# VH-VL binders against q9umr5, part 188

Target 1, 268 residues: q9umr5
Amino acid sequence: SYKPVIVVHGLFDSSYSFRHLLEYINETHPGTVVTVLDLFDGRESLRPLWEQVQGFREAVVPIMAKAPQGVHLICYSQGGLVCRALLSVMDDHNVDSFISLSSPQMGQYGDTDYLKWLFPTSMRSNLYRICYSPWGQEFSICNYWHDPHHDDLYLNASSFLALINGERDHPNATVWRKNFLRVGHLVLIGGPDDGVITPWQSSFFGFYDANETVLEMEEQLVYLRDSFGLKTLLARGAIVRCPMAGISHTAWHSNRTLYETCIEPWLS

## First folded at step 8 (VH-VL)

Design gg117 (framework fv_mavrilimumab)
Fold by ESMFold2-Fast, scan of step 8:
Structure gg117 (fold): chain C 268 residues (1-268), chain A 123 residues (1-123), chain B 111 residues (1-111)
Amino acid sequence: as target 1 above (268 residues)
Amino acid sequence: QVQLVQSGAEVKKPGASVKVSCKVSGYTLTELSIHWVRQAPGKGLEWMGGFDPEDGEPVYAQRFQGRVTMTEDTSTDTAYMELSSLRSEDTAVYYCATQYYDIWTGRYPFDYWGQGTMVTVSS
Amino acid sequence: QSVLTQPPSVSGAPGQRVTISCTGSSSNIGAGYDVSWYQQLPGTAPKLLIYGNSNRPSGVPDRFSGSKSGTSASLAITGLQAEDEADYYCQSYDSSLSGWVFGGGTKLTVL
């Protein structure tokens, strides 16, 4: 009956944080097998994203193998970037709906409490010096740091986001694009009151230009060049945009109205 | 160090109600949530309910819904568990336990436990 | 199915290794919820021994370790000592019950 749902959490998060989401799914789609991947929890969520991708990949393979009709992914915050990479590196994924909950798909450029905790004296204007070093790239948060004033450093130093977005060339880019295009639906969720993801439009593949003016997905070079398949997916009718105001960053997985409006319709 | 001190033993008749208290010291109830777990003589642990650490609302186990009420008084750092319509099978030691968010592990352990309150329902 | 199953008893001699299993289902451990373990000495309140599958609170010896795989979890005690004789309980969250669940408990006897 219902396809299994795999949940990938975010920074400093764990499976218990998703108890409300699992309750909503059980109410509307009883019998659905839902698995929150209990990996890279708490401080371990700071480990390099490619390391996390490898671990989550090992966890999703047996779940996908048992579900020949397909699976759904619900990926929250940083977890949405993990899921982006999973869909690209897996030659045989059978994901129907990829539901991205307020994930910084084009990167992050904003001061947060987590950044201040890790780097107390840093500001968004000077964090590029740390994040774009080899040492900084050993931290997940730096893997998607995207300073619009130092785009050359981002393109050269980002070991993760610039590669999965096709912003820097990689030998596997063509295969990654082919694999990503196998997804049935890309459901993008986010909103202006998130308070953490900066700019919030990053959750919809929008981002700052060099003057900090937000350009939406269709104006991005990665979209126009179709670097990993966004233009093809949009033309196919496979991209769903579901913005919602009034939801803070830690509430995307525990808001019933959000679930009913943006998530429930995509769980077959 | 967190310490939980519970009220003393109670002897009740069938049909009565009992209200057990749990005083928290070393931390405040604004930082911790309290859960209640009981244990019948010679039996295992049974979760009754507690305050959700993220929502701040009480959640009760299905079998106690309608019979149990849990409250927290942040001004005195005291949690309460009231169980009504007592039956002989409610004879048990009742424990309170703290739950908090551990940022290093991303976990919500039941970290500290009270000494327990023996409630005897005599028919 | 949402019950956590433990063996009712295990035994070992001093210095040996014992393992206590905790078997869940798709609504609890299988859904991704972590497992905690509690030690209860006779006449005392339970004490947190392991949380988040494998983390030890301050003061718990490294002889105690936890692991989780699939729908099951395990508590291992190495270098068994007489003072380890106690009841051990696993605990997880269950999404079908919307609440916390405990295993039935395992009595460890040190012979």
Scores: ipSAE 0.768, ipTM 0.889, lowest interface PAE 1.3, mean pLDDT 92
Fold by OpenDDE, second read of step 9:
Structure gg117 (fold): chain C 268 residues (1-268), chain A 123 residues (1-123), chain B 111 residues (1-111)
Amino acid sequence: as target 1 above (268 residues)
Amino acid sequence: QVQLVQSGAEVKKPGASVKVSCKVSGYTLTELSIHWVRQAPGKGLEWMGGFDPEDGEPVYAQRFQGRVTMTEDTSTDTAYMELSSLRSEDTAVYYCATQYYDIWTGRYPFDYWGQGTMVTVSS
Amino acid sequence: QSVLTQPPSVSGAPGQRVTISCTGSSSNIGAGYDVSWYQQLPGTAPKLLIYGNSNRPSGVPDRFSGSKSGTSASLAITGLQAEDEADYYCQSYDSSLSGWVFGGGTKLTVL
């Protein structure tokens, strides 16, 4: 039998959005128990990510308990960060494949439509004023806002991304790293035509430097310091990078070719 | 608010086709996703198909594939459902319904319904 | 017959609480798809009562509530009124059928 698949959605998503993904899984892996976690939907997806992590943890624990052989996680967009944090705080998770589907794993610094909707009067260059305040950190988007021009504010004010990245020292950094390293495979999916994740390389743990030059994962301090286990995972062959062009952000979960190439191989 | 007005009752012979219309007002057809649901006399609701609220493509229930065609005329804000090769079991009230995306809940509710069109198939 | 299973009928006296169950499977409710509920008064078109498992559209009294757990959903009606006598249908999406599905319907009689 196939291992259960748990799907974690992104910002303002509906379970309906994953209908094609579920259809693909049902077709190619009949009998697979697939669960799209119906938590923090709509506006509730704006709640602090740590709150979401706790909620999703409560939901996945029973599923994991019923699947002693392990489970797979498919986590889309913002959900990818939630899942990474989830795997960091859980010392007893049994995740075989963690599939990060177009997630801003190294944060977001883009002036996209969804940002304009939430912050219509704020420009990308000024969002740090809001996001790195205590009030701003009550919003999920701000929890992974990563302003390359205000690194000091990011490191000191980011209550989520900086912590799970181990960029700011905290008492649980070692344990979180240990927990995250329990994952069998980390599958990173994203692409240049995403249009939302900015830079799109964030899905592969790439990100801007102070000059907004995109650096690769291996050039990031979190990798070099192995702060949360990226270097270790790569060394053991546990990281899979699957870039694909021609896919918009809202289509990653609804593309058959993408599924067959980047997702399906890791569901067995 | 959204209003859906459907065409009048139809009486058809077996093997014939029927085309039911659904005119939308209050909002434009481009802003809504139209679905069709039928109900045989004394029976339950049955989804026939509709336009996907995310990609705008028509999707038909497997039972009706090859026999049903759903179209839209945006110039008149009218949706159409054509069912061919009619049989007695197709006798039912046919409803059009709208589906919209609620950004606050992240859901796609079927929020508005037409008054229904009775289609009778008899020899 | 129907993909979603409902009891054929339920009844209650005015002022009482009644519940209508909707049982699905791993390919619909159990997969995480939302459940909606519709009220259909005699001789009328269905009316959206609950969507997204527990959300009420404008105009729907708070005595109507929905919940979902596992592969099942439930509609609860408190303070039952004579006007609540109707047929009630649950709805969800089914990934195996690639389409929306309804329950068989439940006739609610107010005694």
Scores: ipSAE 0.556, ipTM 0.833, lowest interface PAE 1.5, mean pLDDT 94

Design gg118 (framework fv_mavrilimumab)
Fold by ESMFold2-Fast, scan of step 8:
Structure gg118 (fold): chain C 268 residues (1-268), chain A 123 residues (1-123), chain B 111 residues (1-111)
Amino acid sequence: as target 1 above (268 residues)
Amino acid sequence: QVQLVQSGAEVKKPGASVKVSCKVSGYTLTELSIHWVRQAPGKGLEWMGGFDPEDGEPVYAQRFQGRVTMTEDTSTDTAYMELSSLRSEDTAVYYCATGPYNWESGRYAFDIWGQGTMVTVSS
Amino acid sequence: QSVLTQPPSVSGAPGQRVTISCTGSSSNIGAGYDVSWYQQLPGTAPKLLIYGNSNRPSGVPDRFSGSKSGTSASLAITGLQAEDEADYYCQSYDSSLSGWVFGGGTKLTVL
């Protein structure tokens, strides 16, 4: 029998977004128990990421307990950051494959329609003034806002991403690293035509330097210092990179070729 | 404010086809997922299929595969549902329904319904 | 029978509480798909009453509430009024059918 799959949605999403993904899983792995978590849907997805992590943790505990052989996570967009934190804070997770579907793992620095809804007069160059305030950190999108021109403010003010990436010290960092390293496979998916995740290489732990030149994962201090285990996972052969061109941000969960190439092989 | 206005009642003979229209106002059709739901007299609601822009093509309920065709004319903001090989049990009120993405809740639901089109199949 | 199972009828007196159940399976409600509820007054189109398991659209009074547990959902109506006499339908998405499904409907009679 196949391991259960838990799906965590993204910003302004709901369970309906994953209907095609569930169809694909049922076709290739019939009998798989798939649970799309219906927490923090729509506007509630704007709540602070640590609050979301707590709520999703409560929901996944009984699912993991009922599956002693392990579970798989498929985590889309912002949901990939929730799943990163879950793997770090849970001392007893039994996740085999963590499939990160176009998630801004090193953060976001780009204008999107979501920002226009929240901050209609702000441009990406000015959003640091809002996001790196205590008030701004009460919004999920600000928890992973990573302005490469104000990296000192990001490191000091980020209440979420800088901490889970080990870019700023935290008392729990050693335990979070140990917990994260229990994952069987880290499957990273993303591509240049996403149109929302900026830079798109953030889905592969790449990010802008101060000149907006993208540096890949292996050039990041986070990787070089092995702050939460990326270097160890890569050495173990546990990191899978699956880039695909031609896929827009809202299509990652509904593209059959993407599913067959990047997701299906990791659903045991 | 989104409104759905359907075509008028139809009377058809067994074996004929019927094409019901659903005109969208207050939004562009390309931004809306239009679904078709029928209700036989004194019976419950039955989903027939829908045209979701994300899908790129219509999706039909298994029972209606091969008999139903759902199309959209974006130039007139009108959706259509055509049901062929009509039988007496196809006598029903046919509704179009939609639910634009609610950014506050992000939950998909059939929030807005057309007034319904009565299709009677009789000889 | 319907993929989502509802009791065919429920009844209550004015001012009382009534609950309407909606029982699904692992391919719909149990898979995490949200439940919506619709109210249909005689001779009218259905009206959205609850979406996303427990949310009310603008204009729906707070005496209507929804909940979900496991493979089932419930609609609760408190302070019953004569105007609540209607048919009520639950709805979810079913991954095995790749489509939307409705419950068989429940006729609420206010005595």
Scores: ipSAE 0.006, ipTM 0.571, lowest interface PAE 10.2, mean pLDDT 88

Design gg119 (framework fv_mavrilimumab)
Fold by ESMFold2-Fast, scan of step 8:
Structure gg119 (fold): chain C 268 residues (1-268), chain A 123 residues (1-123), chain B 111 residues (1-111)
Amino acid sequence: as target 1 above (268 residues)
Amino acid sequence: QVQLVQSGAEVKKPGASVKVSCKVSGYTLTELSIHWVRQAPGKGLEWMGGFDPEDGEPVYAQRFQGRVTMTEDTSTDTAYMELSSLRSEDTAVYYCATDTYSFYTGRYGMDVWGQGTMVTVSS
Amino acid sequence: QSVLTQPPSVSGAPGQRVTISCTGSSSNIGAGYDVSWYQQLPGTAPKLLIYGNSNRPSGVPDRFSGSKSGTSASLAITGLQAEDEADYYCQSYDSSLSGWVFGGGTKLTVL
């Protein structure tokens, strides 16, 4: 039998967005129990990420407990960051494949329609003024806002991403790293035509330097220091990179070719 | 406290240009977005545009595009609004304004206003 | 003229409640953009009364309140006083114009 699959949605999203993903899984792995978590839907996806992690954790515990053989996570966009934190804070998770669908793993530095709705006069260059305030950190998008021109402010003010990436010290860092390293496979998916995740290489732990030149995962201090286990995972063959061109941000969970190439092989 | 102090009243002929200044004190210009709003005698408020010096790019209301230029001198903490090809209907009080609330609370509100500059366009 | 529509005037007696409406569209208030309210006394610059739909700046009396529903917003003034006689303006952002817009203004007369 197949391991259960847990799906975590993204910003301004809901469980309804995954109906095609469910169809694909049922076709290739009939009998798979798929749970799409309907927490923090729509506007509630703007709640602080640590609040979301707590809620998703409570929902995930009974599912994992009923599946001694393990579970798979499919986590879309912002949901990929929620799943990263879940894997770190849960000292008893049994996740085999963590499939990250176009998630800003090193942060976001780019305009989106949703950011313009919240902060209509702000350009990406001045959003740090709002995001790195106590008020701004009450919004999920600001929890992973990573302005490469104000990296000092990001490191000091980020209440979420800088901590889970090990970019700033935390008392629980050693335990979080140990917990994260229990994952069987880290499957990273993303591509240049996403149009929302900026830089798109953030889905693969790459990010801008101060000149907005993208440095890949292996050039990041987070990787070089092995802060939460990326170097260790890569060394044991547990990181899978699956870039695909021609896919826009809202299509990652509804493209059959993407599913067959990047997702299906990791759903045992 | 943040204060905005504007230049004095101007009288211009049709076709001329006017440049209004807005001096920022109690805060640095680089930390504030400056908006320009006008009000014709007996009429309502009209947003003309705004400039965040960190972005380096002003945003103008469509009605004024091509006639208005907003600039800033960070060395003197002074913002400027220049309106060209003046017509009699440009007779108005011109205000600079800023919001300190977007930075502090994440919500917008223009809480600090200059005293206004009366620009009269007549032949 | 104005993208946001306000009644040109409203009146009330001291101690009464008055409400000033601000009607927008799907490109501004209906798109979820916040509404601010300003009070302008004769010969003075506007003063921020309400920001973020319903929040009061320090020093603004609690008898002023704001609300938003659908494509419209409203400013309520309870316990009306003579010094409330002024012009009131709503403001929001409009995505189709890529800029801020004000309502046409409402003159409040205290009878």
Scores: ipSAE 0.000, ipTM 0.404, lowest interface PAE 17.9, mean pLDDT 87

Design gg12 (framework fv_mavrilimumab)
Fold by ESMFold2-Fast, scan of step 8:
Structure gg12 (fold): chain C 268 residues (1-268), chain A 123 residues (1-123), chain B 111 residues (1-111)
Amino acid sequence: as target 1 above (268 residues)
Amino acid sequence: QVQLVQSGAEVKKPGASVKVSCKVSGYTLTELSIHWVRQAPGKGLEWMGGFDPEDGEPVYAQRFQGRVTMTEDTSTDTAYMELSSLRSEDTAVYYCATVSYDWSTGRYSFDYWGQGTMVTVSS
Amino acid sequence: QSVLTQPPSVSGAPGQRVTISCTGSSSNIGAGYDVSWYQQLPGTAPKLLIYGNSNRPSGVPDRFSGSKSGTSASLAITGLQAEDEADYYCQSYDSSLSGWVFGGGTKLTVL
């Protein structure tokens, strides 16, 4: 029988948003138990990411315990960052495939409708003033705001992403790296037509330098230092990159071709 | 204040078609997703289909596929449900309902309902 | 025929607590899909009572509450009143059917 699949949603999503994904899985892998975690839905998705990690951790423990052969994670947008932290903080996770659907793994630096809804008069160039304050860090979206023109502020103020990426020291870094490295496959999915994740290469651990030139994963200090295990995973053959053009941010979980190409092969 | 007003009762012979209308006021049709639910006399609720609130395309329940067509006229804010090849078993009250997304909770609901249209299929 | 199972009837006296169960499977409630509850008074259209497992629309008294656990959901009515006598339906989404599904309904009788 197939391993259970756990789905972690993104900003302002609901379980209904994943209906197509579940239908695709049922068609290709009939009998798979798929659970969409309906925690931190709607406005609660704005809560600090460490709070979300704790809640999702409590939800995944019994599912993982019932599946000694392992589980798969499919984590969408902001949910991919939650899953990154889950894999690091859990000493006993048994995740085989971690499938990241268009998640800002190195952070976000772009004007989006979500940010305009929360901060209507702020431009991306000035959002660092809000996000890198103590008040701003109480919002999930600010936990992965990564202004390439104020990298020093990002490194000092980010309460989540800088820590989980190993860009700033943390007492638990060695244990988090050990735990993350237990994952079987890291499947990275994203594309140039997403329209929300900026730069889109953030989904593949690429990001802007101070001149807004995108540097890919292998040029990032977190990769070169192997801060949380990316270099080790790549050497092990455990990183899968699956870019696809023509897919907008809200369509990653509802495109059949994407499912067949990037997700289906990793659901054992 | 959203209000859904449906067309009046219909009596049809087996094999005929019926087209029920649902006039929306308080919101424009382009802001709403209309779904159709029927209820046979003394029986429970049965979802027939509707416009998917995320995809914007009509989706039909499997047992009605090939017999039902749901359309919308945005110029008159009116949704339609047409059911063909009518059988006596299709005798029911047909309801239209709005499907809305609450951003604060991240939840969908069938929040406003029409008054219902009785369709009787008899020979 | 329905894919969500409800008891056909439940009864209680005024002032008491009653609960109505809604039992699903791994393709609907178990997959993480929300449960909504509808009240249907005799001769009227259904009215949304609870959505998203436990949320009340404006105007619904706090005597009505919903919960979800595993593959099942429950509607609780406290301080039962004569006006609560109605049919109650649960609803969820089902990935195997690719559509919305309703429970068979529960007739609540206030004794």
Scores: ipSAE 0.771, ipTM 0.890, lowest interface PAE 1.4, mean pLDDT 92
Fold by OpenDDE, second read of step 9:
Structure gg12 (fold): chain C 268 residues (1-268), chain A 123 residues (1-123), chain B 111 residues (1-111)
Amino acid sequence: as target 1 above (268 residues)
Amino acid sequence: QVQLVQSGAEVKKPGASVKVSCKVSGYTLTELSIHWVRQAPGKGLEWMGGFDPEDGEPVYAQRFQGRVTMTEDTSTDTAYMELSSLRSEDTAVYYCATVSYDWSTGRYSFDYWGQGTMVTVSS
Amino acid sequence: QSVLTQPPSVSGAPGQRVTISCTGSSSNIGAGYDVSWYQQLPGTAPKLLIYGNSNRPSGVPDRFSGSKSGTSASLAITGLQAEDEADYYCQSYDSSLSGWVFGGGTKLTVL
């Protein structure tokens, strides 16, 4: 009787990473059909995000078709961006709750261990040279790299984030907005102790200005212009913000308290 | 591969209307976004508007607002562009084209074109 | 007249390198919108040559390349061949017009 739950993983993840989440769902919502999509795992998660969106779309379409009452999405980290894009390009999705679990929804601009591994010689301040190149955009991380000091390059070179945000206008912007607005609830989860998402407020559509001052969602141009529907969703009461401290990035999907507080209420 | 085949040349008088067709093959019309571009003799390309199959609504260039109508017949996989109140300056080759989104790069392009339809407006 | 400005003509000898410029404004190329290039052989429909500033569709030789900087874009053709003689058009999107825009076109003559 519970709506199916579809789980989309993050960077370098696999389905195994969500074993605890599956346990929590099974315990609290017995009988729920949970599908952790085993696509673009490990290093394959570095592939362009649009390619991932296409792959995940092919996987979710059959699931949605079998669930006319609707489905829930739980999308972790990079997966949150994939899911947002997915919901933007699908004109027939039936997603009730879109749960964005510590996702860099407004992009990433931080020197983390993740970035050092991939770009050991590149500092945060110089990564724009790589990420905003044609070859850089072949990597998922660069698809949502958002350098506040090089906004012109971001708008010009970002082949993913700038588009789904409607920051760079395109012929399908209106349609994408319409599609995304089909979501019942947008549940935003994140916290100050994440340690990876930078700034952590990105999970709530907050981000740096040119002086690296973090502005909240309502101060963002994408909100003010309602470029992809944030303002409309908020007006509908469809946006849920669930911040939580004391949780590291790799623990968001494995914390029982977080699950009960921020995820479970939206799986009914 | 997508193929676009347009209707034949038209000769019209000023004030009349012309309706150009564009038949799609290789893919269904519902899978494609058809746009129209014209080219006056010896001149450049001019975008007129396009139809988004997902949106279901056409978007027209401001210049042609109120004078152009773009429609689609999914049963025959044919797109239509009708231009009314024709003027001599509307004399041009009219092209239909697909506007595709590349999922690998996140980029748009006019990747396939019809052969063009010459429309001559003369008294 | 055209929103995007191109030189009306360029010429080169076989084997040479030629470039075609496309100058826009803050409402199109300068706003971050992609530039595409089209080749139109005499008496034929335009053909997509470059999209997304620098991407080549399948079948387009690597001697064609595109770049973008600021409010301008450029198409470069190396190893010029007789068959390259055609009109070339740049294209972008303009936010002020809410529509696609083309350059005025450049006639390339192979000497």
Scores: ipSAE 0.042, ipTM 0.493, lowest interface PAE 5.8, mean pLDDT 92

